# VH-VL binders against Small ribosomal subunit protein mS42, part 15

Target 1, 220 residues: Small ribosomal subunit protein mS42, of Schizosaccharomyces pombe (o74379)
Amino acid sequence: MSFQQRFARALDVGYKNFLSKDAVRNIFAYDNHLRGLVQKECKIHQTPYRVPSDLMVQSASDPARANLFNYSSQLVNHDFFFSGLISPERPSADADLGAINLKPGIDASFGSFGELKSQMVDVGNSVFGDGWLWLVYSPEKSLFSLLCTYNASNAFLWGTGFPKFRTNAIVPLLCVNLWQYAYLDDYGLNGKKMYITKWWDMINWTVVNNRFQATRIESL
Key: E = the ipSAE of ESMFold2; O = the ipSAE of OpenDDE; V2 = 0.75 times the mean of E and O plus 0.25 times the DockQ between their complexes.

## First folded at step 9 (VH-VL; framework fv_ebrasodebart)

Design m5 (from m2 with heavy chain P100L; at its last look DockQ between E and O 0.59; V2 from the best seeds 0.00; counts 0 for: pae E 9.0 > 2)
Fold by OpenDDE, look of step 9:
Structure m5 (fold): chain C 220 residues (1-220), chain A 123 residues (1-123), chain B 108 residues (1-108)
Amino acid sequence: as target 1 above (220 residues)
Amino acid sequence: QIQLVQSGAEVKKPGASVKVSCKASGYTFTYYAISWVRQAPGQGLEWMGWISAYNGNTNYAQKLQGRVTMTTDTSTSTAYMELRSLRSDDTAVYYCARGLRYYDFWTGYFDYWGQGTLVTVSS
Amino acid sequence: QAVLTQPPSVSVSPGQTASITCSGDKLGDKYAYWYQQKPGQSPVLVMYQDSKRPSGIPERFSASNSGNTATLTISGTQAMDEADYYCQAWDSSDAHVVFGGGTKLTVL
């Protein structure tokens, strides 16, 4: 199933109280553009076309394949971002309903979900330029933290892609797109903070919780 | 408890196709990928590919490109592996296994396995 | 495609320590996984991420990974440990999964 197929409903109706249909379509158009670019890079490097996650892993350590990495990584980021959202027609989500297993760690790390929200909004708003803001978990430290990556970089390769090269492995649980194209249509140049605020209400905490639980079990 | 239950043994002629099913239970199906591994008689394990039950992304072994198709049905928590243009050397026990995840770059292992499906290709 | 090389067979007496090696280019930079397979049965994960032991696996099983070689060690080997053992890793070149050729462990 293609990315657009998975989120076909979003293309039709947008995300209520978060992203308009037009904004979503704009983002997905960019996604399609990136996919085209990935294909071009694959031809240039005589690499068979693969799913973005595989291509990202393959190209991560090769400076000659930097474009391939960036394009594929951004596609992975897009997928992770949208897959972490609730249904487009759902007005809001309650973190307490789905994040039962996250609560102790979040409280320990941030004080509360409210504090986490506040920090993500502030940190995200303070980011200058294009990038992504991540909530990540460190199994070794049993600690949640925020990570900001710039441009198409992602938290997967940072902490989990090559854990033997990093002393502190991290697991991405959710992210928000901080690229201007993600929020400019609906929120304008000064609307980044509001964009992130509205994004918070669209988080599917059940998904986040399941990601967390799976990681914990496998990290024992 | 987590279980992967595969379909029964198959006998096929050369040139035919086989489709093996793997029904998963005991966990959230869509958060993992299913891998397929086969083992010819008296031989070692051979990875065939994987499919993400989350987004449907697939990655096939190069050796099997063009002949293999992996699919999932999330409504029934079932994974399928179709192998076409069967040859005698495709005779093997085929296993489905849970272990890979689309967003999991650090735990590429198979923690649960199906019971295996014998596919015999003979003229 | 990356190749993982295992010895075809290893023999040990009961109570002795068995070591099964798995060699591959820069294997130490990757996570190694180990599976036990008894005749007529499905493989069973016995070690993951180089040295982690799944629940239910005896403590006599341990593993390490450095340089170009991953090693599965079974201390105090028992008759029930007789099986085929396979190492597994990711191929960094194509992001594919790769298995070793397998090692038959015989307990004499």
Scores: ipSAE 0.420, ipTM 0.767, lowest interface PAE 1.2, mean pLDDT 90
Fold by ESMFold2, look of step 9:
Structure m5 (fold): chain C 220 residues (1-220), chain A 123 residues (1-123), chain B 108 residues (1-108)
Amino acid sequence: as target 1 above (220 residues)
Amino acid sequence: QIQLVQSGAEVKKPGASVKVSCKASGYTFTYYAISWVRQAPGQGLEWMGWISAYNGNTNYAQKLQGRVTMTTDTSTSTAYMELRSLRSDDTAVYYCARGLRYYDFWTGYFDYWGQGTLVTVSS
Amino acid sequence: QAVLTQPPSVSVSPGQTASITCSGDKLGDKYAYWYQQKPGQSPVLVMYQDSKRPSGIPERFSASNSGNTATLTISGTQAMDEADYYCQAWDSSDAHVVFGGGTKLTVL
């Protein structure tokens, strides 16, 4: 199943109380445009076309292919963002089993889910410029935290040493798109706080918990 | 208990195809990739490629590009590897292995292995 | 494509220390991984991410990776450690996995 097929319902009707169908369609149109730019960059650099996650990793250590990295990284971020959302018909994610399983760790790191929400909204709204806000887990520190990345940068490669990619240093669990194109249509340039607030209610905490539980198996 | 259980041994003629299955259990299948590694008799390990159970994305070894297809069925937690246009030097034990997480899959190690499937290609 | 070179065999006496090398251009800039394979069995991960030991692998197994060389070290080698050992690296440029040719460890 293609990326567009996985989100066909959202493209048809949007995310009720969060993003209109026109906003979703605009984000996906930009995603499609980025896919075209990736193909063009692959031709320019004689790099065989591959899936965005492979291209992101391959180009991260090559300054000459910086555009390929930026475009492919943004595609990876889009997939992670939308894959973390519930359907537009789903009740609040706070009621699902995923949030219950995460509660001990979230409480230890932030005090409560309410405090986590407040911090994500406040930190996200204070970001000056385009980027992404992430919930991440550090297996080494046994601690959840927030991370902000600028432009097309992402948490998957954050803190990794060149050229060795040690993405195990942090594990991204959740992100929100803070680029203007994500919220401009429905919220306006001054509506970023409300956009993040509404996004919070769309989080699929079962997905977030499943991403987290995979870190607990990492130790062999 | 994490397990990868593969389909049984196959005997094939040159020019035929083989499809090996790998049934996963004991973990969330869609968060990991499945890698395929083969070992010819008396030889070392040769990586063939991987497939992400998250979205079906694949990455094949250059030597096998055009002859191999990897797929998954997430409803049954099963990965498949099909090798076409078989030659006698494709005789090997074929392993599936877990260890490529979708969000970490590029760091590439194999923590759990299937029991192996012997594929013999002879005329 | 990266190439990982291992000695084809290493022999040690019981109780001695075995060292198995794996050489590759700037291998220390990549994660190195080690697998043990006994005859008729699937490979078993014995070291990961250069020097980390999986749960259930004896403490006598250790590893390092710097410069062009990764080394698997088995202290107090036992007869049960007789096996083939493979190093493995991930080539981020191609997103491909590379195995070394393997080293047969004999415990005489």
Scores: ipSAE 0.011, ipTM 0.562, lowest interface PAE 9.0, mean pLDDT 84
ESMFold2 (binder alone), look of step 9: mean pLDDT 89; pTM 0.924

Design m6 (from m2 with heavy chain N57K; at its last look DockQ between E and O 0.04; V2 from the best seeds 0.00; counts 0 for: pae E 14.2 > 2, placed apart)
Fold by OpenDDE, look of step 9:
Order: sequence, then structure tokens, then C-alpha cells
Structure m6 (fold): chain C 220 residues (1-220), chain A 123 residues (1-123), chain B 108 residues (1-108)
Amino acid sequence: as target 1 above (220 residues)
Amino acid sequence: QIQLVQSGAEVKKPGASVKVSCKASGYTFTYYAISWVRQAPGQGLEWMGWISAYNGKTNYAQKLQGRVTMTTDTSTSTAYMELRSLRSDDTAVYYCARGPRYYDFWTGYFDYWGQGTLVTVSS
Amino acid sequence: QAVLTQPPSVSVSPGQTASITCSGDKLGDKYAYWYQQKPGQSPVLVMYQDSKRPSGIPERFSASNSGNTATLTISGTQAMDEADYYCQAWDSSDAHVVFGGGTKLTVL
């Protein structure tokens, strides 16, 4: 199933055992709103409309373009988050499946996939306020680590995820949305931990593995 | 095959109330908002407000605050607009129109319209 | 509430290009929509989100929105295009809708 097909399907049926169709639609409504805001900001600043990732990079260091940065960055984060998910109708996924190239590093960094899960759930649940939790890889250190960003900020700003920022030694591999709007509808105010727990089962480790491999090759 | 069918013409006295219905078909009613727009004879379009059939949220034009109430019945896929304390200047054709889906409601366009309901207010 | 200003009337000969403007404070920062209304009929959406054309609307219809002015352009105007045209803005800050006063397009 293509990425577009997965998204389309998610809008119709949600993600089984993770997010209801209404929750997904609400999230996408927010994305559509952000896209509109990006377009407006582009008009205000007389900047041609570009893909959110380009706009994010261009506006990152300009206080006058803070809105453009926040909106575009959030779109990038959202796309990264959803693109890392399995098919909406898939009930669960084994963390070890498809992650053969990740396993040595994950074991070295966290001890096991199980431990990684535990840490992401705990750290994510401990985050106060809106933000994102990332699994990142450091090519220089050959280690995996967790990174928390707040609001619309992301790990790409500190990493080599975008070719233009090759000076940074962090590569984002996956993230979970910790904004309240992402989980309140289905899990409630006290459901953040369960939300992240269920999210783990929805991770497409093939995608994560591919991201890892791609960044490694480019770094050589 | 999307259609909005409105109730028939109304004649009312000043001070009375009118309730216009708009029955929707051909789409998932609960996923969209319904907007109401009126047009006085020979005049332009005036937005009255909108209601989300998904969560019941309403937004009324400031001019009509306190006099207008919009509701929906999901079981019959019908939207209602009640206008109270009618005045002569409320004489107009009233339109219902389908607004955006609840998950993209940040865009405010009306892609399908009812046939209109003439409401005449005269002493 | 924002006010949108349209010319009351525009006249064109068949085959010519018609331009209908809609002016409002910071209109370019908002999405503009356009509706066509013929006598005795309900309005029809002809343009949405500044420049997007709904299915079924001829390609001769186009629109733009920048600065304080949205413009509806009809190239190769035909007799059937004679109608009232209304611009509309969506205010995202309060989710209010505002219509222009309307423009009567006459095809001579």
C-alpha cells in the first residue's frame, strides 16, 4: 500500500487499536489549517510557496518569520509521524520485524527493543506540554538516543535529516506526536501513556530501517 | 446526487418567528457544516451563520445574535434555521448551503446550495 | 467585520476577457471564493481558495488573490456567463463569512 493510500484509508477507518477515524480526521483538519496558514504567511512575506520542509529551513532563523517556521515545522513533524506508521487496518506490529539493521545499535544503546519501548513510553509520558519525542541516530557516535522537542520544533534542525544541514550529527528515525490534540479524543487527559503504548505497535519498522540505511549511506 | 431541499415559502407578521428546514441527501450529513445565507429582494448575499452537524457547534453573524438559532437533526439529515422577532427587513430568500467537512472546516466555502425559501414579513 | 467591495457592474463583448475585482483590507491574507448567480437561481461556487476551480467549471474561469484585491477573470466570455458574481472571504480568526456586494456581468 502506498503512502497516499494509507492516509486515505486512515481517514476512512482510522488506525485500528490506536486512533479512531474521527481522531485522525481531526488531526488532518489541523494539518489543513496549518497549510492554509503557511500559504498566508508566504503571501505576507512575499515568499513563494514551497514544500513545508523548505519553508521550515528558510524561516528557522528569522524572528519575523516565526509563524511560518512554526506552521511549516509542524507540518513536517506531522508527515514524519504518520509516514512512520503501518497500515491503518493492521492490528499490531512486532518491533523486531523489519528492523534487522537497527537491532545491533538499538541493543547497544538501549539493551533491547523492549527497553526502548519502555523508555519512549516513560519519557513521552513525562513530557509536560506540547511537543514531540524522537528516536535519533548519531552517525558520529554510532548510538541511538531519545530527543524531546517542544511545540513545533523538530529533530531535523539539529540533524542531517535534511541535506542542507549536514553539519549536524543527529538523524531522526521516528517520532511520536505529544500534542494533546493527538490523543485527547481517544485517550483522554490521563491517556497519554496508553496513547504512546498503542503508538508503538503501529510503528512501521521497515520505514524506520530504510531511513536508517539511507542516512548511513549518505554519511559515507 | 448531493441535494439540499428546503421547506416552502413562508408569510409571517412582524414579531413572529419562522423556522426553515433544509433536508440533505447524497452525502454523510454528520461530516459537514450547514451554512445559512439570505438575500433580500434585489440585494446581495448575506451570511447568517453556520452549524456543524458533527458536534453541533454554531457561529452566528453578529447582526443576528440573539434572534437566530440553528439546529440539526442527524436522524433525518435535516438542518433548521429559526429566526425570531421578524421584521420587514427580514424579507428575503433564505438559502442553506453545505459547508466544509468537520476535518477541513478551516476552509469556508459553500459547494452545494438549497433551492431557497422565500420568507415574507408583512403587516 | 470585514467589508468586501465589488464594482456594481462590468460589461464585456462576447469573446473578450472580463475581470471582476473584490477589494478588502488584507484580503490577500485570506482565502477568497467566488459564486455565480443567475436570476431566480441559487448561487453556484465557481472558484475556491483564491484560484482553485471546482469540477464542472469551465477553464476560462480563473482567479487570483493578492494584497487587498481578489480578481475573478473570465476569458473568452460567453453569453451564458452573464450573471451576478459574488466574492466571499473566510475569516479564520472568528470563522465568519463575508460576501461582497456583488457584480452584475453583462455580455453585450
Scores: ipSAE 0.012, ipTM 0.508, lowest interface PAE 9.1, mean pLDDT 88
Fold by ESMFold2, look of step 9:
Structure m6 (fold): chain C 220 residues (1-220), chain A 123 residues (1-123), chain B 108 residues (1-108)
Amino acid sequence: as target 1 above (220 residues)
Amino acid sequence: QIQLVQSGAEVKKPGASVKVSCKASGYTFTYYAISWVRQAPGQGLEWMGWISAYNGKTNYAQKLQGRVTMTTDTSTSTAYMELRSLRSDDTAVYYCARGPRYYDFWTGYFDYWGQGTLVTVSS
Amino acid sequence: QAVLTQPPSVSVSPGQTASITCSGDKLGDKYAYWYQQKPGQSPVLVMYQDSKRPSGIPERFSASNSGNTATLTISGTQAMDEADYYCQAWDSSDAHVVFGGGTKLTVL
């Protein structure tokens, strides 16, 4: 299923109390534009067209293909962001179960879910410029933490030296889109704090927990 | 504990096909890739490809493209590797190994290995 | 595409230090991994992400990776360390795995 098809209901009605259908449609129009740019970059660099995640990894170590990285990384980030939201077809009760499973780790890292919310809102609102705020897990430290990335940068490749990549160093679990195109339509430039606050209520904690449980395989 | 248990040895004639199974236990099968690696008698390790148990995507070694098919059955936590149009130089021990998690595809290493399946191709 | 070159064999006396090299173009830009294989057995991961040691691998195993060369080092080598050793890296240009040719470690 295409990205548009997976989110057809959100494109039709938006996310109640979070993003209007027009805001969602504008974000997806930009996503579609980026897909066109990826195709052009693949032709320019004679790179076989593949899914955005493959293109992101392939181009990350090549400064000549920085545009391909930026476009493909943003596509990956869009997918991760929307895939983490409660949809009209996913009940909020499923999110509660995920939060219960995450509670011991969140409490150990932040004190509480309430403190995590407070930190995400405060840190996200303090970001100057476009970027992403991430909840990540470090298997090495056995701790959750927050990570800000600027522009199209992402947590999937965070902590990798160009061009060396590390595996299992940081595991992204959740992100919020802090680019102005995500919140401008519904919240205005001065409404970033409210946007992040409303986003918090839309987190599908079952998805976040599934992402986390994938990281908990026994230590090598 | 994490285990990968492979099907038994096979003897085949040139031109035939072989399908080796790899049953995983002790971990969430759908979160990982399964790689296949073979080793001809007295030779080194040769990577054949991997399949993501998360979404079924495959990546095959160029040398084997067109002759190999990798599949999974998530209901039984089992990976399969089929090699077609067998030749005498396909005689080898075939290993399955657990590869990267679905979000960790930028690096590939193999933390758990099956016991190996000897495939002998002779007239 | 990418090639990882290992010496075919290395011999060491018990208690001495063995070094097994793995050479490849810009290998230090990639993570290197090491596998031990004893006769008739499956490979076992002994070092990962250049220099990290899995649980259950003795501390006498260490590794490094810089420039064009990764090195597996076994200090205080024991008879049980006699095996074939393979280096492995991931080729980012086509998302393929590359193994070295293997090194037979003999403990005299």
Scores: ipSAE 0.000, ipTM 0.470, lowest interface PAE 14.2, mean pLDDT 84
ESMFold2 (binder alone), look of step 9: mean pLDDT 91; pTM 0.934

## First folded at step 11 (VH-VL; framework fv_ebrasodebart)

Design q1 (from m3 with light chain A95H; at its last look DockQ between E and O 0.38; V2 from the best seeds 0.00; counts 0 for: pae O 2.6 > 2)
Fold by OpenDDE, look of step 11:
Structure q1 (fold): chain C 220 residues (1-220), chain A 123 residues (1-123), chain B 108 residues (1-108)
Amino acid sequence: as target 1 above (220 residues)
Amino acid sequence: QIQLVQSGAEVKKPGASVKVSCKASGYTFTYYAISWVRQAPGQGLEWMGWISAYNGNTNYAQKLQGRVTMTTDTSTSTAYMELRSLRSDDTAVYYCARGPRYYDFWTGYFDVWGQGTLVTVSS
Amino acid sequence: QAVLTQPPSVSVSPGQTASITCSGDKLGDKYAYWYQQKPGQSPVLVMYQDSKRPSGIPERFSASNSGNTATLTISGTQAMDEADYYCQAWDSSDHHVVFGGGTKLTVL
């Protein structure tokens, strides 16, 4: 099932044991709102409308286009987040099965998948305010790490956005949305930890594994 | 072995359309972009645009906007480039090339190239 | 759209050093890439990120990028190095890829 198909299906049925259809619809409504805002900003800045990823990069270094950056970046983050999830109708995923190529590095970096989960849950729960928590990989260091970004910022620009000017390139492998609108509907104000805990079971480790494998393909 | 294999030569009339295919192998297709570059006889390289096999995002050269469509089929690891309203000056060898990975979508390089497809537009 | 300018041709004797320049506005702030193309063949990436060599590219190939000019240098030029060379950059304004006009390197 394609990402688009999963997304469409999620609008109808939600993610079992994770997000209700209403919560998903709310997130998508926000996504659509952001798309509208991006269009508005494009008009303001006389910039042709492009895909959010392009607009994000284009606006990243321009303080005058901060809104365009924020809106487009959030869209990119949304896509990355949802594309990393299993099918809405699937039960909990087993990290150990799907992430065979990740295991050595995860073990080396965190000790185990269980420890990784524990850390992501704890770190995510400790984050104050809106943002995103990422699992990232450093090809140069061959290490995995956690990265927290706030608001609409993302790990893409953090690690590889401008490689000529940055020394620590990282590759995002997965992320969890820590914005309140992402979990309030189903989990409430005090349900953030449970939200992240349930999110873990929804991770498509095949996708994560493929993303990781992409970093290891010999090219240059 | 990482390779891109393109479809065969095409001969078209002015006003017609051509669709060139590029089959990828040896790497994770869905996480790289495919770019298309053409070269008229005796001329230099001209970038046409690229498509991300990861999210389907496209970026076309301004000169070709409205006439070019790039697509991917992830099930077959194949990229397609369709050029419409062909003119004589569209006669060129068309190359597909592997572009940046999904997490480098704001960079541009081509480390793997197809063998090229000659498209001849003649009345 | 950014424009990259290359000399149309460069000639060098065998064993000598060839230099091919690529000029563009603030090119030094971007990564430059270089491609080699021999007659009837597809382009081959010979330099990436200003000065890095892909696997399989001889050490005699080097490159730099500063100011408004990227330079491809071939030391100890050999007959097999005769080819067209293209510089390439990414335009951050519209995320387009730009190629130079190409330089024909002739080994005399």
Scores: ipSAE 0.144, ipTM 0.714, lowest interface PAE 2.6, mean pLDDT 89
Fold by ESMFold2, look of step 11:
Structure q1 (fold): chain C 220 residues (1-220), chain A 123 residues (1-123), chain B 108 residues (1-108)
Amino acid sequence: as target 1 above (220 residues)
Amino acid sequence: QIQLVQSGAEVKKPGASVKVSCKASGYTFTYYAISWVRQAPGQGLEWMGWISAYNGNTNYAQKLQGRVTMTTDTSTSTAYMELRSLRSDDTAVYYCARGPRYYDFWTGYFDVWGQGTLVTVSS
Amino acid sequence: QAVLTQPPSVSVSPGQTASITCSGDKLGDKYAYWYQQKPGQSPVLVMYQDSKRPSGIPERFSASNSGNTATLTISGTQAMDEADYYCQAWDSSDHHVVFGGGTKLTVL
């Protein structure tokens, strides 16, 4: 199903204590605008339209198609952000179990979930300009860390010499949208810290844990 | 624990279609792709394509374009591969395999394999 | 279209080192992966990303990839290592997968 269908409830009622329905609708209106820009860029470059994740990878590190990358990467980031939130109507029954499963790794990397929250709020609020804050995992180091990306950049392709020379690759588990359009309507320009604090309470830790479990390799 | 279980063997006539199922268990289906690989009797492995359960993207081997369709049903954690206009040289064991993952759909490694489904095409 | 070439067969004595090659044009610019397949069984991943070993794979398995050649090496080869071995690469331009023709490892 379409991106709007997957989030129809959020478009109807918003995210209680986090984002009003008008704020959500504004973000999705911008998402729709970006989809129009992607179509325009595909025509300019005679590139057949594909889903945003394919276009992002196809245009990565191609200066001639920088606009196509920026727009498609932002669409990918939107999907990752909203897919990581607790549903407005159906809170996860296993959300606490997801956090419990992640606790040993989070404790080893940050000291505690409380310290992780403090660092995400402080780092996110200190970002000057637009961007994204990510929780990432390094399978080779067995460590979680924070990553800030600016503008439309993302953690999916961070540090890669795609397709090869990707060593110590980091895996995105969670992100928060730090672009002004995400928080201006409900929080104002001075409310970024509160926006990030309220976002923290909306994290679906079952989703984050499922993303983490996908880093595991099966063997005999 | 983590496994892919495929549908049973099929016998088909030339010109028919076959649809093989691959049911996943023990992991979150929607964060992976399912690849399809076939092996003719006494021969090597041949990649057919993959479908991402994460975003629905498909990539098909060029020689099979127009004859193959891959789908998923996330409510049952099941992937499907349909091969149409069957020929005798389509006789093979058809495997499903887990990979790529939601974060590395360009790496192409396959860590969990189904048991295989023999499809025999004969008149 | 990419082609990965493997020898059809390799024979070693028990306890010796087996070496299976996989050749392709500029294969070292791609990640190489290795699979083991025993008769009547599904393939099993034994090496990934050129030289990394999944958990549960014995330390006697190692691999490398440079230039045009990837190599799977099995030291202290055991009778249970007798199998078909396939290399695999990822074609970054089209997001497609290619397998080598396979190598039958015989432990005499």
Scores: ipSAE 0.526, ipTM 0.770, lowest interface PAE 1.9, mean pLDDT 88
ESMFold2 (binder alone), look of step 11: mean pLDDT 90; pTM 0.933

